# Designs tried in a protein design chat: VH-VL binders against f9uss8. Part 18

Target 1, 221 residues: f9uss8
Amino acid sequence: MVLTDIEYLLSYLEAHHVPTIKKKRHTYLTYHGLAEHYTYVLKDGIIKNSIILQDGREYNLSYIAKPDVISLLRDEVSRSTDQPFNVRIESEYATFYQVNRVAFWKYVNSTPELQNYVKNYYRKKLSENILRLQRMVMNGKKGAICAFIYSLVDLFGRKVNEGILIDFVVTNDDIAGFCGISSRSSVNRMLKELRTDGVITVKNHKFIIQDVSYLLDQIAN
Key: E = the ipSAE of ESMFold2; O = the ipSAE of ESMFold2 at other seeds; V2 = 0.75 times the mean of E and O plus 0.25 times the DockQ between their complexes.

## First folded at step 4 (VH-VL)

Design rb20 (framework fv_romlusevimab)
Fold by ESMFold2-Fast, scan of step 4:
Structure rb20 (fold): chain C 221 residues (1-221), chain A 122 residues (1-122), chain B 108 residues (1-108)
Amino acid sequence: as target 1 above (221 residues)
Amino acid sequence: QVQLVQSGSELKKPGASVKVSCKASGYTFTDYAMNWVRQAPGQGLEWMGWINTYTGNPTYAQGFTGRFVFSLDTSVSTASLQISSLKAEDTAVYYCARVEYDFWSGYDMDVWGQGTTVTVSS
Amino acid sequence: SYVLTQPPSVSVAPGKTARITCGGNNIGSKSVHWYQQKPGQAPVLVIYYDSDRPSGIPERFSGSNSGNTATLTISGVEAGDEADYYCQVWDDSTDHVVFGGGTKLTVL
């Protein structure tokens, strides 16, 4: 009977006939620094938030693989403010509710359930950012990779005979970008060490975690 | 069937430009980086660089910046190499070759295009 | 700046064993891949990760890599093995692929 916060948001947007936009794999929904007046809510698909540096290197912030608001870092009032992240489509297609930002905040401010969703959203994102910082500064590069791979279990993990399949192709460039490592080859070398130690393997370009306890032992709590 | 099919041979004058294409089929294009390798007449293999097919970001070996541009059209699973201001020294066979985006790849190039001969003559 | 050194040519009689070397500083710490190239054809991967064979490559092809030298070994050499052979590594310090200069294998 009782909807979750995100289920409530989705039903509200659908009931009010909020328009949707559909984007194909490896196109961008929006760019870091682009001035526009929309708030986007992922309806279906997988996206990656990132900042692409001037030299072409990618600094990756998060995957979003379940329906959610992409970002709430922009204010409720200004007509046009800069987007905080590049948003790239990682699934074959992704579909978004495209909401005028001022109108979105009017929806939220008129609805206690949506206000609770926003409060929980900020807590979740703050927690995720603290863990990301911890991965980069406390665990060294190999520990950061272990922490990142483990973080994929909740998003993409599926039990198979060989272990836990991460049912999504995560490239070495993506891992480098998430872990603050400057080169794909450094990531590849560390992943080969994990494979040699029997911690992970790969099948059809997807990771299989064979030794979850090893990953956890490499992570600062 | 996994294959890379390159565009046909080119005969160009010095100062012209050329675009060599490499069309992939039989696999997921974005799961593999695309390498460019050239071979001058009677010479060995020379790595020019690669392009990340997920991000579109190219990496060029020393000596191949400026006149050389790697690009992609993901909608048709095609990688391209453009050479501007052609010189006689650019005469070579140009190969595309794929490398897998996982720790199994080790940067081994398991599938190669058939090669495109570019001849630059006066 | 990493350099791989191969002999420019190796000659072998049919049915005998050919050994093609690839020299590099501490190359045993790197993964070596080997390519066969016949005249007018694209290179073909024959050995990867020092000693693994791609599907379709005969068991006569084997590889090793230790210290400063990697070796491609072709036992029971056939006329069809006549080709140029290239070794290759990834130099992680520069993020660059490095090829050896190539070795022409001649079968008498």
Scores: ipSAE 0.005, ipTM 0.437, lowest interface PAE 10.3, mean pLDDT 84

Design rb21 (framework fv_romlusevimab)
Fold by ESMFold2-Fast, scan of step 4:
Structure rb21 (fold): chain C 221 residues (1-221), chain A 122 residues (1-122), chain B 108 residues (1-108)
Amino acid sequence: as target 1 above (221 residues)
Amino acid sequence: QVQLVQSGSELKKPGASVKVSCKASGYTFTEYAMNWVRQAPGQGLEWMGWINTNTGNPTYAQGFTGRFVFSLDTSVSTASLQISSLKAEDTAVYYCARVTYDFWSGYYMDVWGQGTTVTVSS
Amino acid sequence: SYVLTQPPSVSVAPGKTARITCGGNNIGSYSVHWYQQKPGQAPVLVIYYDSDRPSGIPERFSGSNSGNTATLTISGVEAGDEADYYCQVWDDSTDHVVFGGGTKLTVL
């Protein structure tokens, strides 16, 4: 188990009375390309990071369901950091610390624990992105869907008598966006095949994974 | 407005045949399965089966094979139930009802026909 | 074949809460739907996916489903709620719709 300094970061932000902002479900905290002077830290809630491609399709990057810094990326030549992706609220509400970017980096530069957090943050995000790319490219469309469903276990999985409940509502459009599939009807067809095969079922618009081993077998190592 | 309109009541003798029709309007006929449900006098709802309106493939519940035939005429958005060699025990109200094909649907019947009473007596 | 069991009747005074149960082996793993049928009328969907209400169904109708029992709850019961109520699941393993035997709700 890797201990992170996120609890330390949150305690630091609370102790220094950093203001919070609260946003409602399906509103956007920020947009790809928007110039801002703030670093946002998720305190509570669930968000989705995405970009919208030129043809109008949404390419989904990640869900964040635990406290974390939303992004530490920036334009190489800008003093102000352009937001690298859209951030949409997926829970009823989400709460963020709204930290002046200069103040954030001043905190980091003066605090060894926060420097370690940032180093671990970059390593974690780089590793996650490499693995996500590998799964998406190497597994084909059905394999990508299986990999995506399995990835929801860590974020939203709860053991129930029937298997693993994914306690979060995901749409066919969202799945298409995460898997690089151009059609929600293709997603629907593949999900129906998995249901017919006894791999997954649905209750209250949520997945129940009945055969975890099948999903793992569809995922390239 | 989404509607299912069924044919009128029928009084038949044992051994005859009957055809109950169910005409859909207000939606794309082939996007929903059509279910058939019967209700004998004073009894509960009994699922007879369903027909895939896109492929025409029927599925019959146990006890409803042989004399019962589900069919479609997609040109007029109509599903039909034919019962041959009628018996007194076939006396019931017959309902059509639509069900979604969507993976997320859970297969509930959101729209029902008004019912067709079939009475079999000598 | 999978079987759903309902009590044949439930009586409730106007304004009180009625609870109609639907029993099934591991029914909590199924999505339960509920239909209301008034005398001489076709059934009407009142609850789907265990607890969701269709447009036009009053908030006093609610549902739950866990373990071996699903429950339809009708609060502030009105005379117009008097009807037969049926629970329903889809059994994916057999591709069959399964109905409960129905419960007659009497408001008096």
Scores: ipSAE 0.068, ipTM 0.517, lowest interface PAE 5.6, mean pLDDT 84

Design rb3 (framework fv_romlusevimab)
Fold by ESMFold2-Fast, scan of step 4:
Structure rb3 (fold): chain C 221 residues (1-221), chain A 122 residues (1-122), chain B 108 residues (1-108)
Amino acid sequence: as target 1 above (221 residues)
Amino acid sequence: QVQLVQSGSELKKPGASVKVSCKASGYTFTTYAMNWVRQAPGQGLEWMGWINTNTGNPTYAQGFTGRFVFSLDTSVSTASLQISSLKAEDTAVYYCARVEYDFWSGYDMDVWGQGTTVTVSS
Amino acid sequence: SYVLTQPPSVSVAPGKTARITCGGNNIGTKSVHWYQQKPGQAPVLVIYYDSDRPSGIPERFSGSNSGNTATLTISGVEAGDEADYYCQVWDDSTDHVVFGGGTKLTVL
């Protein structure tokens, strides 16, 4: 059977009895700036990466909802052991492989499939960040919120009669953190506008996207 | 630490005046409006109004005009409530509470003062 | 004037789920906030903007708001959850904050 790059990594970690750690919802796996010698690989669950800005606000970077390496910003040769992001558990539980960083990079460097995964990982993350920055700068707060909601389709989207259900609860505070908006009330106001316009609706604290074309139009130009 | 610290309890006779103060610390005073909320003994929370800390303009709920005055001293990050011509029915705990300046989506009061008990009796 | 209606009391056994309702005409079009008040203490915000939870509030607390009813849900109720709970909205027609009458939660 042909395995994906990440499936190959997971199979290797499991076969070699790499230790796992399990964490509950809204606890932290690690913190930005914490000195640590591990690379974490998400086995199951949903997590959120964030940093604390100089003014004390949390800026949210990404959700990870499928098995993947949490971060590849630290390499085998860096002297710094500091973790680049806060990692908070968003599902009821999340499980991680806890891999010595040097050993992880040794394995990657000896495996052509994983070298390709790393190359693609960096390209993907760079492209995502450039597009995110472009859309935030060019389309204002409303465009940022529309882009964020649309980005949830790939992670949590499911077709339903009314449109696309985002099968995950996202708080207004988390949205504010993802969009660089300082006020929860500002986020709520813009979401209520989208709901009034028939673009989205909310059922059981989850979004249903009713007008995908509207969201895309707000993002494009 | 973000805090709102209120002045101490007051015991007054009917017809007297009282001034309750609320000192803010740990945040920029003018970026949040200040609400006043009353709670009579054994009763629920009753919104009295709010004052815009940036403009100084007060908004009073029905029934709290005339005898009730909201004021500010921005030099010491303090909001004050003055009640004149006190009546027995003014006996209550008075709270200050902050709210962000975003009027379109609601007014959540995330930080509250500890409360000031005002007792009006002969 | 806009009115929020809460049941005056709710009783629940330890470990069970308590549901406190807040009724208002088309309340689902407004943002609802919930406060917990223990005897002799100031109110504490436990849910804001219908369903969001402030830092430090246990995940057992959740909220919903649709149609004419908002609900505060406390799962796995503990003795320490005994308190009065108040819902609150901003009424756009009068530019006034409105509180519900409060619900006394008793854990028995």
Scores: ipSAE 0.000, ipTM 0.422, lowest interface PAE 13.6, mean pLDDT 83

Design rb4 (framework fv_romlusevimab; at its last look DockQ between E and O 0.41; V2 from the best seeds 0.00; counts 0 for: pae E 13.4 > 2)
Fold by ESMFold2 at other seeds, look of step 5:
Structure rb4 (fold): chain C 221 residues (1-221), chain A 122 residues (1-122), chain B 108 residues (1-108)
Amino acid sequence: as target 1 above (221 residues)
Amino acid sequence: QVQLVQSGSELKKPGASVKVSCKASGYTFTTYAMNWVRQAPGQGLEWMGWINTNTGNPTYAQGFTGRFVFSLDTSVSTASLQISSLKAEDTAVYYCARVEYDFWSGYDMDVWGQGTTVTVSS
Amino acid sequence: SYVLTQPPSVSVAPGKTARITCGGNNIGSKNVHWYQQKPGQAPVLVIYYDSDRPSGIPERFSGSNSGNTATLTISGVEAGDEADYYCQVWDDSTDHVVFGGGTKLTVL
């Protein structure tokens, strides 16, 4: 029985009795720029990474919807570092392993399986950053919204008779923040266009993607 | 069950103040903005503004920037409207109504309070 | 500020179809919502996003929106449909809600 690298990390943390914390929807685990002594590993729930722009808008970077380390972007040796992002809970609750930073890196540096996890973590995050850059640069505003909606399929999509149900609530402000759009009105206008064109529909306050190929066409430049 | 329950009707004299409360239940209070809508006797619906339930930041419609103050107590899921220096023309029914922030909503008001009648005698 | 125009009243015979209009500059680019208000009651959402019905609203209520006109259509009208009807949009330029002036539907 071979564990995936994240399964190995989770079992390692459990075996070492690493404590967990639980946070409610729309509270923050960490804030951009404030010092933290811990590395956090998502055990269960959904979070959103963001930063606050100078004009007060939130620039959204990513969701984490499966177990993963929240961030490894700072150095390996400091007892505390500035957090790179705001981390907000988007599910009803989220649970995190709370690991002292020095202890976390000691575990990694002494354990080949955890080193493999960290190596793959950086490869994965680099790939995700390339896709994020493409969304913001290559597609224009309409293409950015289509790319964002398509990205929700992998995170929250579920096949239903009417199409692909996105089983997660994403606000107009959140969409604006992921797409670099300064106003809710622009988001609403483009969503209405997609709905009118039969690309998406709304049922029971959730949307269903009815024409995936349209979304892909808008992001294939 | 989702509902908005407003405070009872008020009879006031000109120059007094009144505070109308709107208590939400059955949903996550901070995922919906709270609107205030006025309806004078025999008249239509008049949007007064709304308050962001996450930040507490109000937006007031034109003509409601002065004697009208929106506030929140998120610990008890309650939005409030305070009207100071009451005038006869403030006699109306005042409604709270929620609007969902998510992109599923085009800013429709899906749940309304029962209304609070404020009568200003003069 | 954005303006919505409704006729003050519409009269319709029982069992016939009522059409209540909501006029606005390029209203077809906006999401139109409709509310029913019976005397002494709070408004009730009957159509949202131009044409969708909330749970509990009969199929005889329908809506459309294109160009400069949105329309609420009530087929097979009943005495119980007698009410004031308001259209509403969100104005993107001001970030404000706008209501139409209301239309009194009478069933004769």
Scores: ipSAE 0.005, ipTM 0.553, lowest interface PAE 11.1, mean pLDDT 85
Fold by ESMFold2-Fast, scan of step 4:
Structure rb4 (fold): chain C 221 residues (1-221), chain A 122 residues (1-122), chain B 108 residues (1-108)
Amino acid sequence: as target 1 above (221 residues)
Amino acid sequence: QVQLVQSGSELKKPGASVKVSCKASGYTFTTYAMNWVRQAPGQGLEWMGWINTNTGNPTYAQGFTGRFVFSLDTSVSTASLQISSLKAEDTAVYYCARVEYDFWSGYDMDVWGQGTTVTVSS
Amino acid sequence: SYVLTQPPSVSVAPGKTARITCGGNNIGSKNVHWYQQKPGQAPVLVIYYDSDRPSGIPERFSGSNSGNTATLTISGVEAGDEADYYCQVWDDSTDHVVFGGGTKLTVL
């Protein structure tokens, strides 16, 4: 029988009766800098990872919309270490396995399937970060917004008559945080320009991408 | 309480001019655009255009350029519609209505003025 | 220019369901809003974003929008629902608000 790496992890956590916690929309699971001895695994829901910059702005790192470990950046041994990210719930509810960090790494080190999961996790995250860096450096603020919108296709995209519906509500603040833009009003202005150009429009507070090739052209430099 | 209050009815002769005002209260005036909508006797709603309350820039629908002028006085949260060289076909009820004009807006008009009747007759 | 088509009138018996249509090319890709206008009164928003109800609008008002037709549905119709009903969209190509011609609902 073939299980994916994540399916194996989830089955392992359930079989060992790892406790879960459930959090509601726009509450925080944890905070950057909070001293905690847990590793969290998303069981169900959508979350956003972020950090707070020196000027108080939130810099958004990723959405996670499928079961996965939230972060593996903390060491395997220390009894208490600071959480690397703020984790906010974006779906109506999200459910997490709450695993003692030292116990989590003990499970990984004793289980070849989990070792494979961790190896693939780091490879995937490194590749994703390199691609994001390349796009951000080459494309300026408008290009960053185009790259961000296009990145939502894989997570939330659905084909409709006019184009691709992004079946998830994002805000100007969230986009500003993902793109390193200091002002929600600047984001709004650039989105209105894209709408006027026929690139994107709005359906029920959600994006419809009408001209995918335009977005890709902005990313391609 | 959010409300839009319009000026009183007007009876004018052909060739005259009229100014209809719409005073907003209960919200931040510059966060919503102001629409003007006309309704001739026994007819449907006809969108005339809107004015950006933050910049003062008007947008006019086809057929409403020239004789029609949208303006603002932001100090008193008031939008105005001026019609010059009045014609019999300008006889209508004129409504103001607010709309949120940011990218995410569907352009729904959630609050309307009570309407101003303009009658053009000799 | 983009055009919305509504039937000029719809009749319904009290307590039954009224359906008012709004036709437009690929209207299912647009956000449709509905207004109720009683004689001598300003329009009132009764449905926005295809199917959402503003505070104070009864649950018997509902909306749908797919393909080339949006529909306002009023279940358990009451005499007080007699009014003209207008659909509205935003036309991205012209940056203009577009209204339908209106439908007179008569409760007989």
Scores: ipSAE 0.426, ipTM 0.725, lowest interface PAE 2.5, mean pLDDT 88
Fold by ESMFold2, look of step 5:
Structure rb4 (fold): chain C 221 residues (1-221), chain A 122 residues (1-122), chain B 108 residues (1-108)
Amino acid sequence: as target 1 above (221 residues)
Amino acid sequence: QVQLVQSGSELKKPGASVKVSCKASGYTFTTYAMNWVRQAPGQGLEWMGWINTNTGNPTYAQGFTGRFVFSLDTSVSTASLQISSLKAEDTAVYYCARVEYDFWSGYDMDVWGQGTTVTVSS
Amino acid sequence: SYVLTQPPSVSVAPGKTARITCGGNNIGSKNVHWYQQKPGQAPVLVIYYDSDRPSGIPERFSGSNSGNTATLTISGVEAGDEADYYCQVWDDSTDHVVFGGGTKLTVL
């Protein structure tokens, strides 16, 4: 069968009659720290992973915008069943396969193609986490915002006449959570600076990157 | 086709109550906050507050924390303003207006309802 | 409580340029939005984020914002531009929306 590893996973789940659930925008699929016995696989839609910090703020980890497993941090022998992240739906709807966690790992352990998916999944997540750590520990607030905006290009970027459109609505609260910034107003001030400097603009309530090199110059490396 | 359609004009006596509704269509209701704006005859625009359509949490402007209540019915994408113990000074046009949760925190109101005239007289 | 100050009226001859000001302490650090309201009608957003135009607003509408003054500029003024114009900001310290008092534009 000549399928990408995610296409193989989706076909495998369909062949095993794994049920799906659908969730609306801004509702939660899972909550950090609550017991959960399912592995979820995104079939369609966009979600955001986050955790709650000790002071009650939400720290945003990543978007998942294409079919993928939500988390593989817990396996069939893990002592904890608590979910590692909050998962919020960011698209109008999102659809997930809901599979028992132990059953999911039985499928993986018996199926070489699914094992390859899992290996590639971990490599991808490790790379993403290293970059996330760099953003958070090596930049001031403005550098962190620039790094985050730049990261959106690969997820949602589309070339238009005015520059690179980020074809997804990202709120100041979301940016604050991705960048470890305490308030929407701090994010607003720094984004206004980027706009007045001609680095970004707003069109149809989405932003457009007009000067990518400026963003890169602000990022610590 | 993004649209905010408000309920019809109301003629009320002092002491009565009124509920102004604002039905949204053509977009995902919970991605925009709903503002209420008052305009007394011959006067300017006066912001009354807004309601977070995702959480249901209202914020009321100063002077609107008593007799004015914002509410939602998300099942029909409707925001409502209830005014109790109506006074003659409540005579005004009441507008709903949406604000996208803006990543710059600017609160531009891009779509407005047509307005609902509430007239309070004896 | 943040205050926006607008002149009560501005008169301009057809074809000339109208400038409507919106004064506020350090308004240049805020995003300024402008609304046009014709008699008996709901307001219409004509400028947002200081200087951007929504689709359908003619290019002769423009805006600027620096220091303590934001300005709505209407070039080539037409009779159809007669309206009340309101500036608006969001005040992050109170989490409140603030409108200016409005400016009546008269085309003589």
Scores: ipSAE 0.000, ipTM 0.513, lowest interface PAE 12.0, mean pLDDT 85
ESMFold2 (binder alone), look of step 5: mean pLDDT 94; pTM 0.959
ESMFold2, look of step 6: ipSAE 0.000; ipTM 0.493
ESMFold2 (binder alone), look of step 6: mean pLDDT 94; pTM 0.959
ESMFold2 at other seeds, look of step 6: ipSAE 0.000; ipTM 0.529

Design rb5 (framework fv_romlusevimab)
Fold by ESMFold2-Fast, scan of step 4:
Formats: structure tokens, sequence, C-alpha cells
Structure rb5 (fold): chain C 221 residues (1-221), chain A 122 residues (1-122), chain B 108 residues (1-108)
């Protein structure tokens, strides 16, 4: 193919003048439980998906740092359904195509390239969720933090002389939310332990992973 | 309204003790560490140490061990500084200031008490 | 222990730009925070994390930090900016807060 399936989708949306929304850092595009008619496609930027837990805490599900549909969990037919996630902007700005959900699904169902994209989307998201659940449930709090830090390599990792730089600022509260840890102080303590052990260090507010093998050992067992 | 309110000024004789209190309101007390900062007349800010409000463990700067004690009463969201065997050189304004715990060496003091003047004279 | 060095005073004419420096060995590897203190008052945080402003602090206050020098910059200086300014870092290796000696800003 001349274009990847996501590039095909983005080119189509742009060529047909689909409206865009631009949002600033730490504002919300949409909220868990909000009734809406739209499917959003990330054009540029970084976002965080989260949900509200039973006790009112925010549980963080994923970062999306490359162009993609934000969610395909809602049905294809109903005129109004509730949004499954809070969507917060993490980059300075993020830009989204705002597509009527029913119209989006009519277009997908008539376009083989987009059917392929949707099929690959579901496989990717299912695989990612299964791996995350496995790592969170089986490896304790420290293992969950190690798994989370390692997961950032694919999204934000680049090699530097000191190790692997995670080229994105992640707060202790965000880590607590991703790992299901109720105590911000527990996160801080475990990160300091990893730093003392030479597993990670910090430069300009960003992690540098110095011992990748340690992180992998914590995930595997 | 987030506030730190300190106890009133104290005039003491050398050899006496003083307790300065800092009452927090408008936020969850145990999510921020409490710092103590001293300022002698006409001098700059001098960090004395901090206390972890979740664990109660204090950390003292080099010159502030022995006569100085940091304590907490979490039931009333109050941090306290006690100075024993007061000396003339303890004359200063004493400030409390909160710091959010942060892995990145943030440790900015975003909210300060109004200060408590302690004067030691005979 | 770690030391931060500030000039004792800086003078500037109204409407001009004041620059207050904070020198420290490899200070660019630390977060620098800046406090404003007026006579008889508690310090007020004016810049945190090198360059961020708390809500309520005018945009004419800015900060930078690289190498061995951090700088607080106040553009369009007003008479109300007269104060002592302190820089501060957290020295993670010793678990200690370090303040600079303070700079008295005089607006003529």
Amino acid sequence: as target 1 above (221 residues)
Amino acid sequence: QVQLVQSGSELKKPGASVKVSCKASGYTFTTYAMNWVRQAPGQGLEWMGWINTNTGNPTYAQGFTGRFVFSLDTSVSTASLQISSLKAEDTAVYYCARVEYDFWSGYDMDVWGQGTTVTVSS
Amino acid sequence: SYVLTQPPSVSVAPGKTARITCGGNNIGSYYVHWYQQKPGQAPVLVIYYDSDRPSGIPERFSGSNSGNTATLTISGVEAGDEADYYCQVWDDSTDHVVFGGGTKLTVL
C-alpha cells in the first residue's frame, strides 16, 4: 500500500474537510459518562485516557501519542451513547477530527481499507490490555511500576549515551493512577529506590532507563 | 482557601523554651511535607528542615539538630517547632511552608505561613 | 554542601528589564524556584520548576536555567516589584533545600 491504514484514514478525513478541535495541555476533550454523538480521531498530540473508579479516584488506562481513533467501544447505530473514557490533553496542544459516530461507521462498513484498520485496532487494543492486566495483577506494586516504565519505551523512548530516555514528563500522580496505587508517597518511595539501585535516573524532568534488564526481570517474575 | 496560620509572636529570656505552631487548612494535611525556614533580622532565608506529614519523620539541616524539634498533630492539621535552651542568636522570624512530594526534585514551597517572630532578650 | 550565589543587589529603572542570577555548580540539572519577599511579609513563590508561573503571577515574570546559572527575568518593571528575591533548589543527594543569599531589587 502507498499509505498505511491510519494514514489512509487521516488523508480521507482531511480531504473531506472533517471539522477539527484543538485543545490545550491538561484540558479535557471529553468525559467518562458524557452523552455524545462523535467519534474522535487524534491528528496530532498526546492524550491520556482514564475512568472514574467506585471511590471517585481516577484510574489511568493509556497514553495515545500517535494518530489513532480514541475509542471504538461504542455501538454503530445509537444516536447518543455515553463516552467510555475521560480524555485529557498531555502535549502543549492536541488536535482531533470530530466525526459523527453513525457516519463514521457507515463509511467504515463501505470501505475495505477502513475495515482492515478497525480489525487491526481491536487486535492491538485487546493484546495491549491483556498484557497490562497480566503485569499489574501478578507482579505487586513495584512490578507494576517497572512494567509501566517499560511500557513508556515504545511510546516515548529514544537511545542516549546514559541509556533510554523517556522523552515525556510523567508525574507521580499519573504513575499512581496507571498502577492502581492509592498512595502517591508509595510511588515516590519506589521510584527513589529504583534510582538508588541504578535502574533509572532523571534528566530535565524525564526518566532515563539505565538497566532495562532489571525492569524486564520484574515483569517476567 | 488554602492557608497556613502560625502562632503569635514570642518574647523569651535566654534558657527558656518556645513552641511555634503552624495550622493548615483547605487541603489534605498528609499529602504535603512541612518545611521550617528561619530568617534572622536583616538576613536571608535559612532552611531548617522538613517533616514528612504522612510518616512523622523529620529531617534537620546541619545547624538545627539537638535544640530544635519538629512535631505534628494530624488530628488538628498542625505542625510545630520547639526550640529549647533559647539563645540570643535564635532571634528570628520562623516560617512554615508546604511542599508537595515530587520525584523530580520539584519541592517548591507554594504556600507559606505569615511568620512567627521569636525574640530572645534579657 | 551545595551553595547558590546571588548578587546582593540589582537596580533597574521603571519599565526596563531586571535580570537576577543564581549561580550553582551544574544548577541546570536541578529545578530552580524563585521567591519574592517584601518587607515585613512572608515570601511568595513567583517562578517554579525553572520557568513556570503560579496563578496570579504576571507574565512579565519569567525564568531560565542552564549550565551553572539560573536567571529570573522581570520585564516592564514596576515600583511594586521592589523586594528581595531568593532562588531555591532541592539537593536530592543530601535531602536538603538550599536557598540563595537573596538579591535586593531596587526600582528607581
Scores: ipSAE 0.000, ipTM 0.451, lowest interface PAE 10.9, mean pLDDT 84

